# VHH binders against Type II restriction enzyme HgiEI (hgiEIR): the designs that were tried, part 27

Target 1, 274 residues: Type II restriction enzyme HgiEI (hgiEIR), of Herpetosiphon aurantiacus (Herpetosiphon giganteus) (p25260)
Amino acid sequence: MAINPITRNKIKDYLNSFIQQQLSVYRERSLREFQDVDSYLPSLSKDGDLKPFHASLIPASIMRLNRFERSLSTGLGSTFEECTRLIALDHHAVALRNYDIQAALDQAQWAAIDQLISIIDRGLKHQTPSLNQMLEQIQSIPLTGILETHIVRADLYIQRHDGSELFFEIKSPKPNKGQCLEVMQRLLRIYTIKQQSAVPVKAFYAMAYNPWGISRASYRSSNTKKYTDFSNAVVIGQEFWSLIGEPSTYTELLEIYHEVGLAKSAEITQKLLQ
Below, E stands for the ipSAE of ESMFold2; O stands for the ipSAE of OpenDDE; V2 stands for 0.75 times the mean of E and O plus 0.25 times the DockQ between their complexes.

## First folded at step 23 (VHH; framework vhh_7z1x_3)

Design x2 (from u1 with S53Y D107K; at its last look DockQ between E and O 0.49; V2 from the best seeds 0.00; counts 0 for: pae E 10.0 > 2)
Fold by ESMFold2, look of step 23:
Structure x2 (fold): chain B 274 residues (1-274), chain A 124 residues (1-124)
Amino acid sequence: as target 1 above (274 residues)
Amino acid sequence: QVQLVETGGGLVQPGGSLRLSCTASGFTFSRYSMNWVRQAPGKGLEWLSGISYSGGSTSYADSVKGRFTISRDNAKNTLYLQMNSLQPDDTAVYFCAKYKPFELYGKTDAFDYWGQGTQVTVSS
């Protein structure tokens, strides 16, 4: 078993708190029901939540369901980060969220990273990005001798028991273009900073699940494939969770999410359908 | 194109010493961190030691810490491993490797470039 009983309970407590927060936000944000044009149009919303065309066409119960699902989906990312940390602490020497790397690189190296990202952004090359090629270009740049210090943050840092280091950017499996470019820039920065490291280092764009299927081959995001080095930068679903724990970690974690969901089932359905 | 050539292996008695060398060509050696790894008969690769491209930082696996010393001479494009207090368990083929920071989980070993290796045998 990849997730021991103590860690399982910590995950369950965290997820229960997460669901309670989501249900609390839902209750506080009452729907503006559409009864007629004359009563709806003078409505005001501090949060910009009025959708007269949606509210006029869509039953209120469906609007409530959609609102809850949207709020839940927005918050799920932080649950992945915390569950990853809790599991990783049982399998690795160090696991830290929001890990800052303060580093000095030559001005030319920082500039080369930004220029490589700009080339991807502008579509000036017809081939997909290659981390290997970009890092080789950065390493070949004549150095100015003038250092600049920056802070680069990783969503998750792991030090394995053998001293090797893993860095993760845990993001949506359906990124927009800007998110892809941001992750690629961050991976290039981490790799460039860590090139003087005496231990092996890996940095990844981590996706908690594959929305197209179990296999990497089923993954279909055009943005990811076009704007990242998908083959070498991305770990997805089973691949990611196996790195964090063991081969069974993904399945065990999903079972925990489902158990929490079942335990909260009556409360969730009551609030959404009532 | 990239070439790494390990030398200095051989047969040695327990408690003995060897110094391994790795000469590099086909890349700017002084720009890369370098590593030593080994493979014992019938076993997988074991990382032993790494050194930063300037030589200012070194690291060692617990199995060799205190007995092995990694060093480099960037003017000669050469990486070294001084191996003291050798034990029969140190019997293996020893490889030097050019450090590459990019590796996808499950696709390759941690390093893209390897030499042919040099045999070290520790036997009485």
Scores: ipSAE 0.005, ipTM 0.410, lowest interface PAE 10.0, mean pLDDT 84
Fold by OpenDDE, look of step 23:
Structure x2 (fold): chain B 274 residues (1-274), chain A 124 residues (1-124)
Amino acid sequence: as target 1 above (274 residues)
Amino acid sequence: QVQLVETGGGLVQPGGSLRLSCTASGFTFSRYSMNWVRQAPGKGLEWLSGISYSGGSTSYADSVKGRFTISRDNAKNTLYLQMNSLQPDDTAVYFCAKYKPFELYGKTDAFDYWGQGTQVTVSS
């Protein structure tokens, strides 16, 4: 079991509270009935419409067809962050949300990062540089000797038992260009800052699920592929959750969402259809 | 053109000490974190110690903590490993390794350049 019983209960409590919050703010709207098979199960979607965690929490009959679902979708991202923290604590030494890193870097380094992001923003005729390439450039930039201090926030910080560190930007699996650039900038800053440490560090754009399927190969977001180092900087679905816990963490978490959804299904339906 | 050359290995008795050196060339040494790793006969690569580009931060594997000390002289493009209280199980080929601009999940696969290694044998 990748998620221990105590953590499982914490997650359930958190999700229950989340659902109650969503229900309390929901304003009645005409609902269209939607008949969908258990969409929380792994499948393929040509248009990238899979929402396994969403589908797990809400009745299939109202999935994707009401304001509640939209509201849920908007807020569900925060649940991923908290679940990640809780699960990570089972497997790692430290897990913190909204982790601020204050560091002094040379002005040239800060500028180099911004310049790289600007280059990506302008649209490269060629492939976006890899993180390695960009970081190499930053590391080789002539220094000015003038230090500037900034704070960089990571959505999630993990310290593993071996002392190594992981940073995650947990974001939408279908980001716009601006979101991609923002994350990439943050990753570059994190890596540059952490060069001052001898501890191994990895930082990722993380998405809780793949809207197109289970495999990385099925992923089809053009923005992500164009404006990120997709191969090295992005972890998707079970890849992400495997880093947080174990290979089974993704499926176990979906099951938890499903259990909570089932338990709350009557209440949700009543609230939304009345 | 990047080159790392390890020296200082040899035969020592248990409880003895050795100091390894790694001379770097072909890149701006002072801008990169460096590491020591080793490979014992029949075993996989083991990360031992790392040091930040400035030398301001160091880290150690539990297996060598308290016995080994990593240091560097950026003016000389040289990395050092002071090994004290050596044991037979410390017998291995020791490598200096340069970190990639960003690290991977594992410590031993986070390097882009390696030396040829220097043999350390601890035996009575």
Scores: ipSAE 0.154, ipTM 0.616, lowest interface PAE 2.2, mean pLDDT 86
ESMFold2 (binder alone), look of step 23: mean pLDDT 81; pTM 0.815

Design x3 (from w3 with N35H S53Y; at its last look DockQ between E and O 0.04; V2 from the best seeds 0.00; counts 0 for: pae O 9.6 > 2, grease 24.6 > 24.2, placed apart)
Fold by ESMFold2, look of step 23:
Structure x3 (fold): chain B 274 residues (1-274), chain A 124 residues (1-124)
Amino acid sequence: as target 1 above (274 residues)
Amino acid sequence: QVQLVETGGGLVQPGGSLRLSCTASGFTFSRYSMHWVRQAPGKGLEWLSGISYSGGSTSYADSVKGRFTISRDNAKNTLYLQMNSLQPDDTAVYFCAKWKPFELYGKTDAFDYWGQGTQVTVSS
């Protein structure tokens, strides 16, 4: 097994806590139900979540279900990050979330990265260059000799037992344009910084699953394919989880999520449809 | 077009020494870290050593630490691997790489490494 029993129990405990937290937020932030116009219109919401037209047309139970699903989906990203850390600690020398790289580069190098992203953003190229092409553009520029220090954060850092390093930006498999550009900027920054190092480095846009199918070939996001170097920048589903643990890690983790979901099934159903 | 050309391989007796060279073109060699990897018969790729863009930092796999020395000459766009105390299990094809090979994306992408490699055979 890729996920040993101790780590499996830690993951189950974490996911149980996550579900309880989601259910508690639901209880604490009870949806304002639409009884009639005169009682709904004076309602206040600190978080700006009133939807009078939706609430008047759609049954409250469906509104509650949609609200819970959206909240849960927003929180799932943090579960992927923590499960990744827990699994990686059993397979690698170091695994850290929210890892900061403080590094000095020539100010021309920082600027060249931003300029490349701006060119892609403005649509000044017919297609996004490969990571190799972009790195060479950055590395061929004349240097000013003036160093600037910046902090670059990776969602997950792994140091493998041979000392090699992996950096991951763990984000949605259906990104918008801005998310693609932010990740590409971070990957370029990490790769440029790590030329100062003698250890091997790879940096990735990591997607916890492929919403179109099991294989990379089924992936269909136009934003990702248009605004990233998909073949070299992205690891998806089994590819990602195999790097974190072993080839079976993805299926084992999904089984754990399912076990927790089954154990909580009646409680979740009752609270959503109450 | 990135090109990495390895030379200096050959047949060496156990305990012998060999120096590999890698000449680079098609990219700004002095701005990239560089690596040596090898592939023994019937085995996967093994990372051996790396060197920072300036040569100020080096790193070695445990299997070669103390026997192999990586160096670079940025003025000549050349990477070197000095191999001492060679043993029969060092027999492999040796590759110069811009990055350590990464199997998910490795063999068809110039990003990870480039070249035909040079054969090193350690036998009497």
Scores: ipSAE 0.677, ipTM 0.854, lowest interface PAE 1.1, mean pLDDT 86
Fold by OpenDDE, look of step 23:
Structure x3 (fold): chain B 274 residues (1-274), chain A 124 residues (1-124)
Amino acid sequence: as target 1 above (274 residues)
Amino acid sequence: QVQLVETGGGLVQPGGSLRLSCTASGFTFSRYSMHWVRQAPGKGLEWLSGISYSGGSTSYADSVKGRFTISRDNAKNTLYLQMNSLQPDDTAVYFCAKWKPFELYGKTDAFDYWGQGTQVTVSS
């Protein structure tokens, strides 16, 4: 079991509170049928409409297509962050949300990062540079002798037992251009800052799930592929949760969401239909 | 092993010029930013100038801007510093240095390799 019983209970408590919060602000009554976890997980979606965690929490018979659904979608992102932290603590030495890194770098280094982001923003006709290529460019920039201090925030910081570090920007699986650029900027900053240490570091754009399917190959977001280093900087669904815990973590977490959803099914249905 | 060897230093009168050279070996020279720093008697290290791996970008300290010019020949693994309008306060040991990638900027920790230095003396 990738998620131990204590952590499961913590996650359940958190999700129960989340659901209660969502129900308290619900005001509309438009409903649609939705698939349960068992029927939903093996499915593919041409248009990227899969929402496995949403489907897990909402009763199988109904899903809100109104403010509640929107609110759920918006708020569910935060649940991924907290679940990630909780699960990570089962497997790693440290896990912190909203982790701030303060560093003084040469002004040229900061500027180089911004310039690279600007280049990506302009929508080059050719392939976006890889993360490594960009980092190499940054490392080759002549210094100015002027130090500038900035704070860079990572959504999630993990320190492994071996001392290695992981940084995650946990974001929507369908980001807009701006969101991609922001994440890429943070990743570049994190790598630039952390390269001064001898500690191995990885930083990722992380997606809790794939809206198109289970495999990476099924993923179809054009923005992500165009404005990120998709191959090296992005981890999706199973990939992400495997880094957080074990290969079964993704499925086990969905099951937890499902259990909570089932337990709250009557209450959710009552609130949505009345 | 990495080696940086500075040459071209010497005695020069105020207003004179010198051209320093730094020959690099033991690493892929064309992939790294290179820099010149100096240390005057009784003073700490002073960063002077840097040049990008390709030579396409250069930077200078205010103290030498307009007087010194950094350049490089990647085919020869050589870094240059053209110093014009030299003044007595330019008297120092001049070092070429390799920037440590992603290192926080600092006088002592910003560079991973240094040459032995070449003495430049400006005196009437």
Scores: ipSAE 0.011, ipTM 0.270, lowest interface PAE 9.6, mean pLDDT 86
ESMFold2 (binder alone), look of step 23: mean pLDDT 80; pTM 0.808

Design x4 (from w3 with S33T S53H; at its last look DockQ between E and O 0.47; V2 from the best seeds 0.00; counts 0 for: pae E 10.2 > 2)
Fold by OpenDDE, look of step 23:
Structure x4 (fold): chain B 274 residues (1-274), chain A 124 residues (1-124)
Amino acid sequence: as target 1 above (274 residues)
Amino acid sequence: QVQLVETGGGLVQPGGSLRLSCTASGFTFSRYTMNWVRQAPGKGLEWLSGISHSGGSTSYADSVKGRFTISRDNAKNTLYLQMNSLQPDDTAVYFCAKWKPFELYGKTDAFDYWGQGTQVTVSS
């Protein structure tokens, strides 16, 4: 079991509270019948419409296509962050949300990062440079000797038992261009800052699920692929949760969402239909 | 054109000490984290120690913590490993390795450049 019973209960409590919050502000009744929730996990979607965590929380009989759905979709992201923190604590030494890193870097380094992001923003005729390539460029930039201090926030910080560190930007699996650029900038900043230490560090754009399928190969977001180092900087679904815990963490977490969804199904249905 | 050359290996008795050196060329040495890695006979690669580009930060594997000390002289483009209280199980080929930007421990591709290694043998 990748998620221990205590952590399961914490997650359930958190999700229950989340659902109650969503229900308390809901005012619209527009609903549609929802197809088999269980079928989402093994299925593919050409248009990237899979929402396995959403589907797990929603009664099988109904689907929200209204403000409630939008609210849930917006808020559900935060649940991933909290679940990640809770699960990570089972497996790692430290897990913190909204982790601020204050560091002084050379002005040239800050500028180099911004310049790289600007280049990506302007649309590269060629393939976007890899993180390593960009970081190499930053490391090779002539220094000015003038230090500038900034704070960089990571959505999630994990310290592993071996002392290594992981940083995650947990974002939508279908980001717009701006979101991609923001994350990439943050990753570059984190890496550049952490270069000052001898601690192994990885930083990722993380998405809780793949809207197109289970496999990484099925992922089809053009923005992500164009404006990120998709192969090295992005972890998707099971990949992400495997880093947080174990290979089974993804499925176990979905089950928890499902259990909570089932338990709340009557209440959700009643609230949405009244 | 990148080159790492290890020296200082040899035969020592248990409890003895050795100091390894690694001379780097072909890149801006002072801008990169450097590492020592070893490979014992019949075993995989084992990370031992890392030092930040400035030398301000160091890290060690549990297996060598308290016995080994990593240092560097950026003016000389040289990495050092002081090994004290050597044991028979420290017998291995020791490598100097340049850290590939921002990799985790345990990845075989965590380093982009390696030396040829220097043999360290601890035996009575």
Scores: ipSAE 0.038, ipTM 0.523, lowest interface PAE 3.2, mean pLDDT 86
Fold by ESMFold2, look of step 23:
Order: sequence, then C-alpha cells, then structure tokens
Structure x4 (fold): chain B 274 residues (1-274), chain A 124 residues (1-124)
Amino acid sequence: as target 1 above (274 residues)
Amino acid sequence: QVQLVETGGGLVQPGGSLRLSCTASGFTFSRYTMNWVRQAPGKGLEWLSGISHSGGSTSYADSVKGRFTISRDNAKNTLYLQMNSLQPDDTAVYFCAKWKPFELYGKTDAFDYWGQGTQVTVSS
C-alpha cells in the first residue's frame, strides 16, 4: 500500500476539516431569495453576489448547491498540495510545501526568461518553444556580470533518496492563459537557477486529475497545449501521484476522498437541499 | 556537432587507480554542468558524479563517494574523473555527459551523452 494507516488517518482528518470549513463559510452567507422584482432590485451585496436573473429563474436550493460546489472547487487545490506532502514524506528523503529558492542570476538571465514568456504570450512564434529550446537560449546569452536576487516559490519540493530533486507547481487541469504563462515562467526560473546543480532536477506543472479521462491521450485543454510544453512540462493524474508515492497512490487517495465524502453526505444534503 | 571524447580507461587491479578525461567540443563547455555516468555489463546507466559549470560545486553517488573525484579545466574544455580504490564492480564503460535540463520522468536519465565511452576493467 502507498498510503500507510497513519498517513491515511492524517489525510482523513485534513479532509474532514476541509469539508467542515466549507460548510461553515457557506452557513455564514445566506442567499438573497427572490420575492419579487421590486424588492430584489434594490438589494445590495458587498461581495458582488447578486444574480437577479438566476434568482428569479432558478430555485434557491439549486443556487445554494452551485455556490457550495464552486467554493469547494476553489479550495480543492490546497487539499491536493497537503495530501501530496503527507504522502511524499513516506516515500522520499525531503518533502516541503511552499518551498522558496532565493537565488542570484545574471540580470540578462532573468530578462531572457521574461522575454521568452512575452514571446509565448504575444504568439510571435509559429509554435511555443520546448523547455529545452528555451533553456538552451537562456544558457547561451552573453552575461552582464550584474547579479539580481529573486525568490522563486515551488508549490512542492521533493528530494528523492538518490539526491535528485523534483519541483511541482500544482494547478488546475483546466488553466486559463495567464495560469499557463505563470507556470512556464516558474519552471524556466527553477531550471535556470538549478542549471548549476550537480544532481538531476525536474520541474513540472502538476495536475491532480485529468477531467477528460484516465490517460494523457484524452486530455483536451487548448490553453495548455498552446502555452506550455505539454509533453515535457506536465504530469497529470496517475503520472503525478505515481511520482509522489507509488502506482497505486492515485486510486488509494481517491478512495480516501470518497470515504470522507460519504461520511459527510447526509449533512451536506440536509443543509443544501432543505 | 556536440562531441565528447572519453579517454584514460584500461585494465587495473583491485585497489588501483585511473584518471579519466573527457574533451568537449561543439558547445560552450564552461556554461554547462558536466557529469560522469557508467554502464556495467548487463546493467542500466548509473550516474556517478556531477560538477557545476565553474567547478565550485560537486556531488557523488553513494557508491563512489570518497573514492572518485570529479574536476574540470574550462580553459581546456576538459572534464576529469580521478578513480581510486577501484573494485571489480566498478568494471564498466564510462561516459561523460552534459546536464540535460528537462526530460519526462522515467523516459531517460537527465543527461545527454555523445561519446563512445572508455572501458574500465578491474580484475585480479
């Protein structure tokens, strides 16, 4: 088993707390229910939550369900990051979330990274360059001799037992353009900082699941294909969780999420469907 | 285009020493990390040691730590491996390799190698 009983219990406790927090923030905000046009239109919302056409057309219970699901979906990313850390601690020498790398590079190197991202953003090339092509360009530039120091953060850092290092940016499997560009910039920065490293280094855009199916071949996001080096930058679903633990890790973790969800099922149903 | 030429291998007795050299051409040697790897008969590729572009940082696999020393001379575009206290299980073809910044996990090692390698045989 990839997830030992102690770690399984830590994950269950974490996920229970996450669901309870989501239910609590939902209880703090009630939907404004539609009585009639004249009473609803003067309503004010500090958070910009009013939806007159939705509220007039859609039952309040459905509106509550949709709001809860969106809030939960927004927060799920943090659950993937923490579950990754908990599992990785059992399989690797070091596992750290929110890992900061303070590094000094020549100012021309930082500038070259930004220029490469700008080229991708503006679509100035026929195809987005591969990571290897971009890194070779950065490595070949004339240096100014002027160093700039920046802090680059990885969502997760792993040092494997053989000393090799893995860096992960754990993000949505359906990114917008800006998210793709941000991840590519971080990957280029990490690789450039680690170019002097005497151990193997890999950095990835990690997606906790594939919303189109189990295999990489089913993945369909045009943003990811346009704005990243998908073949070399992305690990998705089974690929990602196998790196974190073992081949069975993805299945085992999903079973834990399901078990926790079943235990909370009655409370969620009662509060949202009334 | 990119070329790496390994020399200095040969037959040695257990406990003996060898110094391997790797001469590089076709790229700006002084801007790349360099590595030594080996392939024993019937085995996969094993990473041994790496050295930063300036030579200021080195690392070693546990199997060779304390016995092997990596160094470089950027003026001569040459990488070295001093191998001491050689044992029979050090018998392999030795390659120098340029650090490859990115490859898919599990596809290949993160190193590029282009040379023929140099044979090291440790036998009584």
Scores: ipSAE 0.005, ipTM 0.381, lowest interface PAE 10.2, mean pLDDT 84
ESMFold2 (binder alone), look of step 23: mean pLDDT 80; pTM 0.808

## First folded at step 24 (VHH; framework vhh_7z1x_3)

Design y1 (from x1 with K100R Y113H; at its last look DockQ between E and O 0.02; V2 from the best seeds 0.00; counts 0 for: pae O 5.5 > 2, placed apart)
Fold by OpenDDE, look of step 24:
Structure y1 (fold): chain B 274 residues (1-274), chain A 124 residues (1-124)
Amino acid sequence: as target 1 above (274 residues)
Amino acid sequence: QVQLVETGGGLVQPGGSLRLSCTASGFTFSRYSMNWVRQAPGKGLEWLSGISYSGGSTSYADSVKGRFTISRDNAKNTLYLQMNSLQPDDTAVYFCAKWRPFELYGKTDAFDHWGQGTQVTVSS
């Protein structure tokens, strides 16, 4: 097994806690039921949850269910990070979340990165440059001799037993443009900082799953393809989890999620129907 | 003064091959990415290929991928484009273009210097 029993239990505990938290938060957010027009229209919602037309047509229970699902989906990303850390510790020497890299680079190098990102943001008519191309461009710029220190945060840092390093930006599989650009900027910064290191380094935009299918080829996000080096900078689903652990890691992890889900299903249903 | 001089163009039959050269002067060639672009009659500029300053990275437009190969010899200040499997729609004036610092490949407005171009005609 790619995930040992101890780690499995830790993940289960974590996910149980996560679900409990989600349920607690959900209860605090009361959806106002549509009784009549006169009572609903003057109502206020600090969270912007008023949906007069929706509430008129759809039972409150269904609306609550939808809200819960959305909330859970939003928080689900954090669970991937923690699960990744836990699993990585079984297979690698070091695994750290929210890993800050402080480094001094030449001002010209920082500026070059920003400029590249800006150019990408403005839109490319033909082809998005690869990470390697951009890095080479950064390397070729004249240095000013003025150093500037910045902190670059990676969602996940892994040190392999062979001394090689992995950096992951764990993000949504359907990112918006801004998210793509931010990740690309971080990747460029990480590579630039580590360019003098003799230690092999890889940095990735990581997606826990592919919403379109199991294969990479089925992936269809236009933003990702347009604003990232999709071929070299992005790892998706099986690719990602295989780096974290073993080829079976993805399946085993899903089984854990499923087990926890089944165990909590009655409680979730009961609370949502209340 | 920056100068770029393209050579190697000519008339070739469909399926034929040509190798273009671009000789650079007036700047440190080895520190700049270089590109090939073309302009067909009645059409706008089309980016074809780029190569990093060291030659370690290359990029191609979909229209020429698998057929064209960009390379460079920094010792000779020369950029090359090997064109294979040429088609009639490849007929154009071909330009080498110097990369503008901090600009990206694939943008025709990202170049600060151009050669005079060399005519490539593919016809039976």
Scores: ipSAE 0.020, ipTM 0.303, lowest interface PAE 5.5, mean pLDDT 89
Fold by ESMFold2, look of step 24:
Structure y1 (fold): chain B 274 residues (1-274), chain A 124 residues (1-124)
Amino acid sequence: as target 1 above (274 residues)
Amino acid sequence: QVQLVETGGGLVQPGGSLRLSCTASGFTFSRYSMNWVRQAPGKGLEWLSGISYSGGSTSYADSVKGRFTISRDNAKNTLYLQMNSLQPDDTAVYFCAKWRPFELYGKTDAFDHWGQGTQVTVSS
């Protein structure tokens, strides 16, 4: 088994706490119901949660359900990051979240990375260049001799037992353009920095699941295909979880999420629908 | 066009030594970390050693640590592997690589560049 019983229990405890936190926040941020114009319009919300046109047209029960789902979906990303760390600790030498790389590169190298991203952003090329093409451009520029230090953060860092290093940006499988550009910039920075190291390195845009199917071939996001080097930069679903643990990791983790969801299902239903 | 040409392979007896060379052209060699990998008959690729662009940092797989030494000469665009205490299990085709190979799900990433390789055979 990819997920041993101790790690399984840690994941279950984490997911139970996550759901409890989401339900607690929901109770604390009670939906203000629309009863009439004169009572709703004077309302205040410190978090900017008032939606008078939605509240006037849509039953409160549906508004409550939609609000919870949005909050839960926003928080699920953190669960993927933590589950990845917990599983990776059992399979690799080092696993760290929010790993900072402080590095000095020639200022021309930093600028070349930014210029490449700007070219993609402006749509000045018919097709986004491959990672290899972009890295060769960065490594071919004349150097100024002036070093500039920046901090580059990876969502997850893994050192494998064979000494190789993996860097992950764990993001939505349906990114907008800005998210694609941010990840590509970060991958280029990591690869450029790692020319200072003899250790084998890969850096990825990691997607916890494929919303179109099980295989990479089913993936349909136009933003990802247009603004990233999808073939070389992205690991998705089964590919990602197999790299974190073993080929069965994805299935085992989904079973744990489902088990936790089943145990909490009555509580969730009661608090959201009644 | 990136070209990597390996030389220095051959037949050696167990306990012997060889020095492999890899001559690079078509890119700015001094700006890239470089690697040695090998492929034994009927097996997948095995990463052996890497060296940073300046030569200031080196890394080795456990299977070759203490026996193999990677080095580079940026003025000559050449990567070296000194192989000592060779054993029959070291028999393989040896390749130099511009980027470190990563095998994901049985597929080598198109991101990496390889030479044609040089055969090393260790036999009594």
Scores: ipSAE 0.460, ipTM 0.772, lowest interface PAE 2.5, mean pLDDT 86
ESMFold2 (binder alone), look of step 24: mean pLDDT 80; pTM 0.811

